# VHH binders against Extracellular exo-alpha-(1->5)-L-arabinofuranosidase ArbA (arbA), part 5

Target 1, 316 residues: Extracellular exo-alpha-(1->5)-L-arabinofuranosidase ArbA (arbA), of Cellvibrio japonicus (p95470)
Amino acid sequence: KQVDVHDPVMTREGDTWYLFSTGPGITIYSSKDRVNWRYSDRAFGTEPTWAKRVSPSFDGHLWAPDIYQHKGLFYLYYSVSAFGKNTSAIGVTVNKTLNPASPDYRWEDKGIVIESVPQRDLWNAIDPAIIADDHGQVWMSFGSFWGGLKLFKLNDDLTRPAEPQEWHSIAKLERSVLMDDSQAGSAQIEAPFILRKGDYYYLFASWGLCCRKGDSTYHLVVGRSKQVTGPYLDKTGRDMNQGGGSLLIKGNKRWVGLGHNSAYTWDGKDYLVLHAYEAADNYLQKLKILNLHWDGEGWPQVDEKELDSYISQRLK

## First folded at step 5 (VHH; framework vhh_sonelokimab_d1)

Design v9 (from s1 with Y101F)
Fold by ESMFold2-Fast, scan of step 5:
Structure v9 (fold): chain B 316 residues (1-316), chain A 123 residues (1-123)
Amino acid sequence: as target 1 above (316 residues)
Amino acid sequence: DVQLVESGGGLVQPGGSLRLSCAASGRTFSSYVVGWFRQAPGKEREFIGAISGSGESIYYAVSEKGRFTISRDNSKNTLYLQMNSLRPEDTAVYYCAADQFWGKYSFGDSDYWGQGTLVTVSS
């Protein structure tokens, strides 16, 4: 049986890999080899006490985590939302270790980092991803639909926006002007993730629709910038904040709904981590870890054939 | 493809207990995340909790933890809700729902719902 994941992110503590995904209380798996996975824990056994205040239609799903190690702590960012709504918030919970057998193991929720409110905000406070720039400043990218993907500077504790606040729009697709600001609209873009490689920051984004089984149109695009704040330009020189984005990978007959990636450098090699729905297995969402290669102009590339050759195993 | 049928509802006194069942028909019940919702007359549908396909992860709404227990038996294709210390405000139609994805779908937007079972808590 393969590992069932949506919106996967990873980190390592010692010689153990940890995988975090959308699920009940955020699902956590562990592995020694990134192929054989064992259920570890969940970050929440009970929903955050503030969840229904922010999102009245919240139905218990915690979405789209990111995990970031900083100054001896693991910061787990998570999304509270409801489908099709921007009544949303990104929260953060921290732990000293990811090993459940440690006496120091305890998830401590630090509450809301940012909140989106309908009619006030033309963005959705979900799909966080953390990036440190080349000067050590930590930033959060986030967003889904509405007015696109945003980036803001985090404070020193990584628990809220810095003061004074600094915000940037980093990617967007054209939104129908006929849509009320409370509606998600037709700008099918979400799930930003930024990887620094050499002199560039690479912004990955998921275009299209997840979560529709065989009708899912999710696929990954990329752009790059020498500054974390952008502009992120695609291979044609088009700004991602003006509808730019170069295709990295899309679905085929076997694999559908490819998206919500993270990206990492592990032991000198670069990897793309994402979910994909297997058509032959009732569109069940599966973990994929692909090698990330770089062409002669510094653009990332993946081999679609690795969708078939990477097979995760769930132990038990 | 899955069909869900709730059972076990009825009239109980305050402080009483009740066990609801949700029987699934169709293939691959163990691949679904399943959960419980309730809806009182004139109110919006409220989330109670959900359980992962393997049964290893269970997630509860804050107000229901401690009084309600969710479990599943994949060999019987059945989801359960054990309800203890029932209060008049627990009076509602109780629904089960199934979703293959614990993703950016809301469970409330799942296409696999039961028809509901009525629980009335009164003296």
Scores: ipSAE 0.077, ipTM 0.549, lowest interface PAE 6.3, mean pLDDT 89

Design w10 (from s1 with E56G I58T)
Fold by ESMFold2-Fast, scan of step 5:
Structure w10 (fold): chain B 316 residues (1-316), chain A 123 residues (1-123)
Amino acid sequence: as target 1 above (316 residues)
Amino acid sequence: DVQLVESGGGLVQPGGSLRLSCAASGRTFSSYVVGWFRQAPGKEREFIGAISGSGGSTYYAVSEKGRFTISRDNSKNTLYLQMNSLRPEDTAVYYCAADQYWGKYSFGDSDYWGQGTLVTVSS
C-alpha cells in the first residue's frame, strides 16, 4: 500500500524523516529511508478552538501544512478553511521534537497567524510556506485563487506578521473584474513554495484544478528572483505577478493532478516533493519524491519517469 | 436555492452536433459558476467544463477541449453545451451543476445538480 497524501511537506530530526499532509488534525508519518513510512501521529486530536469562528463550515480536516525548524523548535503551519470560501486562517502549532516517544513531545497551538475575511480580502489565507532570506528574515508565502499568491514578513516568534507589516504580491493569474470579491474566481493558482538555491529564490506554484480525479488539471510552474520579495520572472522574463510561470512538470496517462509541492536540499541533493493521483488506482493521491536537477541556466528540472520509480510503502 | 433542468438530449449519428440547455430557476443565476458533467453507463461521473458567472471565463476538461463549447445567457437564466464531432464514446447522461466557488473543488462537489438528459451517439 502506498502512502496516501495530499499537500505533503517534510522535515528531518536526527536520522528520522517526518511527513505532514492534509487530513484530520494533520496526518504525520515517519521514515528512516524516505520510502518505508509508518504512521506517527496527528498534530491535533481536538479541533483548534477558534476554527469554527473563522470558518463556520469547517469540517475538522486541516489543510496544506508547512513544517519549519527554527532555533530548536518545529513550527507547523496549517490552514483552516472550507471548500468554496475565503473564510480562512493560517494557524501555527509548535513542538520541541517530532518524536512521539520523547518526554518533550507536545504540540502547543499558538493560534492564528493571518485570517482572510470575505469582502475585505481579495485573497485566501491557506497554503502557507516558510522561507528565510539571505539576511535571516523569515517570510510566509500563501494563497489560493482570488488575487493570487502573497508574501509577508513574519515577526521574530514566527507567530504573526512583523510590525511594521510588509506585504508583496508574488504571483497571480487573471481574474474577471465582473466577479464579486466574495467569489474565488477564475485565477487557478495556489500552493506557493519558495526554495533558495545559489543566487536565486525559486517560486513554485500549482496552476489549474486539483481534486477532480481524471479531470484534474493541476501542474507545477516556476519562476525566480534574486530577492525573496520578487519580482519572480519565468524563463521568458514574464513576471509571475502578471501571469508568468514556466512549466516544471505536468500529468501523463498514469499520473494526474500533480501539484502542491515542497522542495528541499538534503545531504547535498535537491528534491521535489508532491502528490500525484494514480489513474490505475482510482485516482488515489500518492506521495512522490523526485530528484531536482538544474540546467546550465540554473533552472530546475525533474524526470517524470521518477513518478513511476518512486514507490512509497505504508507499514502496518 | 437554485433548481436546474436539462433538455436537448437525444439520438445523434457519429460526427453530428447537438446543443444541450440547462434552465435555472430560483436565486440569481449570474452569481453562480455553472458547468456540465456526464456519466456513461458503468462509469463514474466526469467533468466536462464550466463557465464563470459573467460568462467571461470558461474551463474545460483536457479530454474535451476543442469539441465542446460552454456558454450562458443570464437574461434567460440558461446554460448551454454545444457538442461537435460527436463520437459513440460521448454516449452518456449529461448533467448541469451550479456552484459558488472553484477553489479546492472536487468531482461531484457542486451545490446544485439537474436530473440529467440522455445523449446517445449511434447510427
Scores: ipSAE 0.000, ipTM 0.148, lowest interface PAE 10.8, mean pLDDT 86

Design w11 (from s1 with S31R)
Fold by ESMFold2-Fast, scan of step 5:
Structure w11 (fold): chain B 316 residues (1-316), chain A 123 residues (1-123)
Amino acid sequence: as target 1 above (316 residues)
Amino acid sequence: DVQLVESGGGLVQPGGSLRLSCAASGRTFSRYVVGWFRQAPGKEREFIGAISGSGESIYYAVSEKGRFTISRDNSKNTLYLQMNSLRPEDTAVYYCAADQYWGKYSFGDSDYWGQGTLVTVSS
């Protein structure tokens, strides 16, 4: 049986790979080869005490993690939200090691990084992803629907926005001006992830709808910038903050709802990590790790045949 | 699952005023963007304006700005169009529509439509 994941992110400690995904308390798997996976832990045994205050309809599932190693610590960012609402917050919990057998293993929640409040914010505080720029400054990209995807500068300990605050709008699709600010609207864009390659930052985003089985329209687009703050331009030169985005990969008859990617350079090779729903297996979400290649103009490309050839295995 | 019924149309003299109502059935009316459209004989359907679910945001088509006012009463599940300084060219069937997702290029592609109410402006 394959590993069932939604919104996968990965990191390495020593010779062990760790996979984090949406679920109760955030689900953690470990692997020695990125193919054979063993359940490791969850980051939260009990829900954050503030979750129901921020999101009254919160159902116990923590969404869309990102994992970032900085100065000897692992920072796990997570989303507290409810479907179709921007009563949301991104929190962070920290650990010295990802090995549950270590005496130093302990997730310590640092609380809320940012919160979105209906009517106040035309953005949704979910889907965090961390990127360090070429000067070592750390930034968070985030967002879903509403007014699109945002980027802000993190403080020195990566637990709060920097002071003074610095915010940028990096990608959006057209949202009806007629929709109330409390409504998600029609701008089907979320799940930003930024990868630095050569002289460019590449912004990946998921367009369309997840979470509807065979009716899911999720697919990945990309743009790039020489500055982490943008503008992120697609292959035609259109700004992602003005509806731009170049198709990277989309679903087919077998694989549906491709999205919520992360991207990494490991041992000199580049990878795209995402989930995909397998039509032949009741649209269950599967982990996919694809090789990320670069064309002559420096644009990323993937081979969709690797959706069939990469097969994760869950160990007992 | 939203049903829309327009009322208040009729014959009015040039320079006159008329208020149209659109009564909605359904407990989720306040979650819909609702708006007004019109269609004159032999012409394409024209967008007049729309109002957000809460009533806090209202958008008017440039051609109707200043003469028409859109409002809603969510306690009565009713949308209104107040029309002032009416002209013969305002003669049309007026429709209300409800939608969850209206964008700049998706006006008129609505989930739910009323049957329309005829407004005739003539002497």
Scores: ipSAE 0.000, ipTM 0.205, lowest interface PAE 15.6, mean pLDDT 87

Design w12 (from s1 with V33A)
Fold by ESMFold2-Fast, scan of step 5:
Structure w12 (fold): chain B 316 residues (1-316), chain A 123 residues (1-123)
Amino acid sequence: as target 1 above (316 residues)
Amino acid sequence: DVQLVESGGGLVQPGGSLRLSCAASGRTFSSYAVGWFRQAPGKEREFIGAISGSGESIYYAVSEKGRFTISRDNSKNTLYLQMNSLRPEDTAVYYCAADQYWGKYSFGDSDYWGQGTLVTVSS
């Protein structure tokens, strides 16, 4: 049986890999080889106390985590929202170790990092991803639909925006200025993730619609910048904040809804981690880890045949 | 395709206990994550908690933790909600819902819903 995930992110502690994904409490798996996975834990046994205040229609699913190790702590960012709404917030919970057998193992929720409120904000506070720049400053990218994807500078303890605040719009699809701010609209862009490689920051984004089984149109695009703040330009030189984005990978008849990636350098090799729905298995969402290669101009490439050859194993 | 049928509702006095059941038809119940929701008169439907297909992970709404316990018996294709220390504000129609994935988004995208069972907490 393959591992069932949506919105996968990974980190390593010692010789153990940990995988985090959308679900009640955020599901955590562990592995020694990134192929054979065991259920490890969940980050929450009970929903955050603030969840229903932010999102009255919240139904217990914590979305789209990111995991970041900083100064001896693991920071797990997560989203509280309701489908089609920007009544949302990104929260953070911390732990000293990811090993549930350790006496130091305890998730401590630090509360809300940012919140979006309908009519006030033209953005959706979901889909966080953490990136440290080349000077060691830590930033969060986030966003879905509305006014697109944003980046802001985090404070020293990584629990809220820095003071003074610094915000940037990094990617956006067209949205009518006449559309009511309460509506998500048709700007189908979300799930930013930034990877630093050589002289560039690469911004990955998911375009299209997830979560529709065979009708999902999710696919990955990329742009790059020499500065973490952008502008992120695609292969044609078009700004991602003006509708730019170069196709990295899209679905086929076997694999649908490809998206919500993370990307990593492990032991000198680069990897793209994402979910994909397998048409032959009733569109079940499955973990995919693909090798990330670079062309002569420094653009990322993946081999779609690895969608078939990477097969995760659930050991429990 | 599954059908869900809730049972066990009724009138109970404040401070009392009640166990609800949700029976699923079909051989696929253990492959679904299942949850409990309720809708009080004049209110929107709200989440109570959910349990994974294997039963290894359970997640609760903060307002109900410690008073309500979710469990499942896959051999009987049945989900349970044990409710203790009931209050008048727990009066609602209680629904079970089944999702194909533990990690699937959201209330409105749940694959299957029961028709509900009424719980009235009153003297």
Scores: ipSAE 0.152, ipTM 0.606, lowest interface PAE 6.2, mean pLDDT 89

Design w2 (from s1 with V62I)
Fold by ESMFold2-Fast, scan of step 5:
Structure w2 (fold): chain B 316 residues (1-316), chain A 123 residues (1-123)
Amino acid sequence: as target 1 above (316 residues)
Amino acid sequence: DVQLVESGGGLVQPGGSLRLSCAASGRTFSSYVVGWFRQAPGKEREFIGAISGSGESIYYAISEKGRFTISRDNSKNTLYLQMNSLRPEDTAVYYCAADQYWGKYSFGDSDYWGQGTLVTVSS
């Protein structure tokens, strides 16, 4: 069976790859080759104690992780929310190692990083992704629907916004002026991820809708900036914070709902990691790892035929 | 592709135990994330916990940890909730729910819910 994932992110400790995804307590798999995966652990066996205070409609789904290694610790960011609501928070839990057999293995929850509150915030505190800039400052991108995707500077411990706070709006789609601030609206954009390559930061975003089987319209767009704070411009020079975004990959008849990517450089090669729903397998979400190529102008490209050739295997 | 039927509810004394079953009909039960919910009289529906398709990952609401255990047997297409040290406040209709997507999709918006089974904890 292939690995069932939504919102996949990866890191490496030694010679072992670790995969994190949406699921009960955040599901963790390990692999030696990025093809054959073994269940490793979950980060939480019990929901965070603050979850229902932040999200009264929280029904146990812990969403959209990101994993970041910094100064001897692994930082796992996660989202607590409810579908269609911005009663949400991004939390962080830390571990010294990802190896469950180590005596140092212990997930320690550091609590809430940021919280969105309806009517106060025109953004949704979900879908975190971590990026370090060229000066070593660490930032979090995040967001879904509402007023789009945001970026803020993290403190030295990577557990809270820096003081003084620094925030940037990095991508958005047009939102109806008639929509109440409590409504998600029709600006179908979420799941930012930033990769630094050469002189540029590349912002990937998922446009459209996930989570609707064959009716999912999820697809990936990209823009780039020489500064982590933006503006992120697409291939036509349009600002992603003004509706810009250049198509990277979209669904076809076999693969639907492509999105929520991460992106990495491993051993001198570049990769796009995402989920895709296989129409022939009742739209089950599957892990995909694709090669990232670069055109003559420095824009990323993927071969959609690799959706067919990358096949993960779940070990016993 | 799945239909769910709960069973095993009934009257039990405080401190007692019950095992609830949720029988699934359909071809792909092992591909579904399944969970338990309850609704006490006069209250909204409350999440208890969920289990991955393979059964390797289980996630509990904090209020039930240590007294309730979730398991599944994919060969029997059945989800279980073992409830120990029952209290009068555990009196509720218990529901199972299934979702094919491991993502942001809420169990409250899922296509597949059982009818519910009543548990009454009373002397």
Scores: ipSAE 0.027, ipTM 0.498, lowest interface PAE 6.4, mean pLDDT 88

Design w5 (from s1 with Y59W)
Fold by ESMFold2-Fast, scan of step 5:
Structure w5 (fold): chain B 316 residues (1-316), chain A 123 residues (1-123)
Amino acid sequence: as target 1 above (316 residues)
Amino acid sequence: DVQLVESGGGLVQPGGSLRLSCAASGRTFSSYVVGWFRQAPGKEREFIGAISGSGESIWYAVSEKGRFTISRDNSKNTLYLQMNSLRPEDTAVYYCAADQYWGKYSFGDSDYWGQGTLVTVSS
């Protein structure tokens, strides 16, 4: 069974792995081995009732999930948006279990976490990712284009920003001062994900453009900080909030549009999870799980050759 | 390249049913996400719904209110739209569209479009 994914995130319940991706109602797959995946469910059978109020051009596609387990509940964050617009919101839906056969299985939508409004906000409320700091405080990173990637402190039940609110700009690319605030602009950066490893938080971001088949320029960059709030510095010491970012992986002749990663530590090993478009398969979006290695200075590395080997193990 | 041809349109009375077909020729149909759109006179083109290449995932615009059902038969390279409880406001040209993937940045900016089939709902 070929797994067709965009913007993949994963979690585990018991002996079962669950994969969440952009799609109708957020597509959910399950696996016992992270190699062989089967369709499990979608989180929404119908669109959130508030979706078209926030995004009048919304067409039923829910984007860019993140899944986070907290105090016995699974929190699924998702994006409601429309192409090229920041008429957007990040929502959250909650479940006690990810097993559809359980009598406790029921996705309960808790509504909007944050909303972006054109001309009010120079940011786009999409591409959420959750990170807990070393004191147990939970934060959300998010953002796409406009003024870059943001981080804010979540409240105790993880459904809205904390009060008093705390916000940080963690990464951005230069945006033309001549560009109208209603336009996405040329600052091609999105999809933050933060992994805590050793003494550092590592911020991954996708630079370039997804979603253009062979013309996609998506690739991953990284920076790190000893504080979750930043500054996130790349290998040269440049702040990601000032255009910094060290290349982690980019496309080649076979694989295009590499990005929207998540990253995890499972059973003492570190992994990078992303999508890539296979040129030989008409740019079909595919799941990639790569081993994440660390160099002598503590920087993440991946082996590009693993892009070729992983996919064949999922086909039966 | 894939070519798409819609059929099954025509005149139907309010409350009636109609089944539209979209026949694909050229590339392998099962590798495409395929969907239905419509455009009423003087209105913008609107999304109705789509189905994944395998048929495992189907999604609909909320405005269709469960009256329309999408299905596909990959062995026949054909997409279907079953339309029930038709209303005068369903009068439109109906289009099918195909894409390898409809990504988070664009749905309905498809690789391939049919020429359309007219559905008229009137007494």
Scores: ipSAE 0.011, ipTM 0.267, lowest interface PAE 9.3, mean pLDDT 85

Design w7 (from s1 with V62K)
Fold by ESMFold2-Fast, scan of step 5:
Formats: C-alpha cells, sequence, structure tokens
Structure w7 (fold): chain B 316 residues (1-316), chain A 123 residues (1-123)
C-alpha cells in the first residue's frame, strides 16, 4: 500500500528514517530503507490551545511541518492557519527522540515562533524550513502568497526570532499594490526550502496552486546565493525577490501538483523529497524521493522519469 | 470522488448519548482524511475533529475532547462520531467532510461535504 503524504519532510535517528507530513496532528511514519513505511505517531492528539486565538477560522488542520536536529533535540515546526487567510502562526514542539518505544519519547510544545496578523503583515506565517549557515547560525525561511518568502535569524534555542531581530525578503512574485492587504492575491509562491551545496545556498520554492486535483499548477523553481541571506539569483541572473526562478521540475500527464519539497544530503548523495498527485489514482498525494544531480555550472537537476520509478510502500 | 451522507441525529435529553454515522459512496474512502463539523443556529461552522485515511491518527478540537470520539471503518466506508454527556449547547447540524489534501489552500471547492444531520439536545 502506497504511503500518502502532503508537504513531506524527513530526518534520521540512528538507522531509522522518519517522515513528517500535513495531517491530523502531523502524521509521522518510520522506515529502515526509505521505501517501506510504517505508521509511527502523530505529534498532536489535540489542537494547540492558542490556535483559535491566532486563527479564528482555524478548522483543525496542522500544515507543512519541518523537522530539525539541534544539540540532541528534534525540533518540529508546524503551521496553524485557515484557507486563504494570513491569520497564521508557526509553532514548534520538541522531542529528545523520535522512537515511540523510548522512555524519553514525549512531544513538548514550545508554542509560537512567529505570527502573522492581517493588515499588519504582508506575509503569511506558514511553510517553515530550517537552514544552518556556514558559520553555524540557524535561520528559518517561511511564507506563502502576499509579499512572498522571508528568512529570519533564530535565537539560540530555536524557539523564537533572535534579538536583535534580522529579517530578509528572499523570493516573491508580483502582487498589485491596489489589492487589499487582507487578501492573499495572485502571487502564487510558497514553501521555501534551502539546501547548502559547495559554495552555494540553493533556495527551492513552489510556484502555482496545490490542492486542486487535476487543476493544480504546483511546480518547483530554484535560485542560488553564496550567502544564506541572498540575493538568490536564477540561471538568468534574475533575483528571486524580483520574480526570478529557474524551473527545476513540472508536472506531466501522470503526475500533477509537484511541490512542497525538502532536500537533503544522505550518505554522500543528494535527494529531492516532494509530493505529487497521481492522475490515474484519483490525484492521490504520494511521496516522491528523487536523486538530485548537479550540472557543470553547479545547478540542480532531477529526472522526471524517476517519478514513475520511486514507489513507496506502507507496511501493514 | 466521494459522496457523504450523515445519519443518526435526533432529539436527545441533556446527559444523553448519540452515535452519528457518515456513509461514503465510492472506492477511494480510505484515501481521504475525514472529519466532523457542526453549525449551531446563528453561529459559524466549527471543527470537531478529524481522522486519517488509515485511522491511525485522530485529532480533536480542544473543547470537544473527552466527550466525543471519532472512528472509521474503511471496510464499511463509514465514519462515526460517538457523542456522550450531551449538553443543550451541542444542538447543531452535524456535517461530515472528506479532504484528500488535508485542507491547505483547498478553497472549499475541493472538499466533499454531507448534507448534515440535526442533533437537538433538549428536555
Amino acid sequence: as target 1 above (316 residues)
Amino acid sequence: DVQLVESGGGLVQPGGSLRLSCAASGRTFSSYVVGWFRQAPGKEREFIGAISGSGESIYYAKSEKGRFTISRDNSKNTLYLQMNSLRPEDTAVYYCAADQYWGKYSFGDSDYWGQGTLVTVSS
């Protein structure tokens, strides 16, 4: 049975792989081989107590996790939001281990990292992703629609913005200044993820719309910078914060809605992890793990034929 | 695609119990996250809880946990809501909903909703 996921992220504890995705309480699977997956746990059995305060239209869905290991702890970032709204917050919950059989296993919610408020903020506090720079400083990228994707410096315990705060705009698409600030608008960009490779940071972003079956237009673009703070330039030299982005992968007739990637280096090999909707299977959301290759100019490349060859299985 | 039909509503006295059912038609029920919502007269629709396609993850609104229990039987294509210790403020139309993508920018038009079943808690 195929493992179904939306917005997948992965980490490793010992020889066990853990997969986190959008779902009731954030769904967690485990695997020894990244192909055969078994249900492990959920991070939340009950909604965060602050959810309705931040998002009055919150309908119970926890979105778009990221998982990050730091100083012996696992930090799970998650999004509280509502459809088409920027009444949102990114929260964080922490665990010492991902093994539910361990006596140390307990998710401890640390609350809100960052909150967006309509009319105050022209950004949406969802879709977090964590990156450590070459000096060991940890940053969060995030965002969806509105004024685009942002990056800010995290404090030492990774639970809030650093003091003094440091913020950067890293990618955006055109949004009319005549549109009311409460509206998401037409700037269809979200789900940043940054991977460091060699001398560059690579910013991946999802352009278009997810979550509409065969009408989904989601696809991945990339740019790069020698500094984590940007500017992130595409293959033509255009700044992603000025509408730049080089196509990495787009859907085909079988696979639609490709996006919300993470990217990793494991055992000396580079991988792109994303979801895709299979047209022949009622647009069911499926895990894809693709090999990430690099061309002679240092740009990432994937083979879309691997969408057909990577098939995950859910264990009984 | 899936069609949803709720049943099991009715009049119940305070402190009573009801079990609601949501019957799904279609071959893809196990691929959907499904959940319960309610709308009381003159109020906005509110979330009660949701259950993953496999049934392994269940997630509740803070206010409803402990009194309400969600379960599913994929062999019968049915979602259940067990409601105990009912109060007058639980009076509402109860809806089941199915979402393939767990809601992120679904714009409501990708969600499948039942027609609702009325629960009245009154002496």
Scores: ipSAE 0.478, ipTM 0.775, lowest interface PAE 2.7, mean pLDDT 89

Design w9 (from s1 with E56D)
Fold by ESMFold2-Fast, scan of step 5:
Structure w9 (fold): chain B 316 residues (1-316), chain A 123 residues (1-123)
Amino acid sequence: as target 1 above (316 residues)
Amino acid sequence: DVQLVESGGGLVQPGGSLRLSCAASGRTFSSYVVGWFRQAPGKEREFIGAISGSGDSIYYAVSEKGRFTISRDNSKNTLYLQMNSLRPEDTAVYYCAADQYWGKYSFGDSDYWGQGTLVTVSS
């Protein structure tokens, strides 16, 4: 059977690959080859105690993780939210190792990193992704709908915003002025992820709608900046914070709802990791790992034919 | 399609135990993430917990920690909720729900819901 994932992120410890995805408690899989996967663990056996205080409509699913290794710890960021609402928070839990057989293995929740509150915030505190800049400062990008995607500076232990706080708006789509601030609106943009390559930071974002089976319109766009704070410009020079974004990959007849990517450099090669819904398999969400190539101008490219590879990501 | 039918509700005394069942018919039950919700009089629907298709992953709301246990038997196409040390505040209609995708963003957006079974914990 194939790996069922939404919002996949990956890391490596030693010779073992670990995959994290949206689900109850955050689902964790492991693999030695990135093809054959085995269930490893969940990060939470019970929901965070603060979840329903932040998000009264929270239904037990923890969303859109990111995993980041820093100074001997693995930081797992997760989202507490409810569909269509910005009653949300990004939390973080830490572990010394990802190996469940290790005596050092235990997830320790550090609580809330940031919280969005309706009417106060024109942003949604979900879809975190971590990036270190060229000076070693660590930043979090995040966001969904509302006023778009944001980036803020993390403190030294990566559990809170830095003081003094530093925030940037990095990508947005047009939002109707007639929408109440509590409403998500029509600005269909979420799931930022930043990859540093050469002299550039590349911002990936998912445009359109996930989570609607064959009616999903999710696809990936990209822009780049020489500074982690932006502006992120697309191939035409348009600012992503003003509706810019160059298409990287979109769905076809077989694969729908392509999005919520992460991107990595492993052993000198670059990869794009995302989910896609297979139309022929009742739109089941599947893990995709694609090679990421670079054109003569330094723009990322993927081969859409790799989606049709008969080498499946499999559960053992 | 899948159809869900809850059973096992009824009147129970405080401190008592009760086991609810949710029987599935239609599509392959083991392909679904399934869970329990409840709605007390005058309140919104509350999440209790969910279990993966294989049964390997179970997630609980903190409010039910240690008192409620979720399990499933795929050979019988049935989901269970074992409730122990029942309190008057556990009085509610209990619903089971099924979703085809493990990683869906919101279990409250589930494809299939049962009609509910009433649990009354007498004072």
Scores: ipSAE 0.045, ipTM 0.529, lowest interface PAE 7.7, mean pLDDT 88

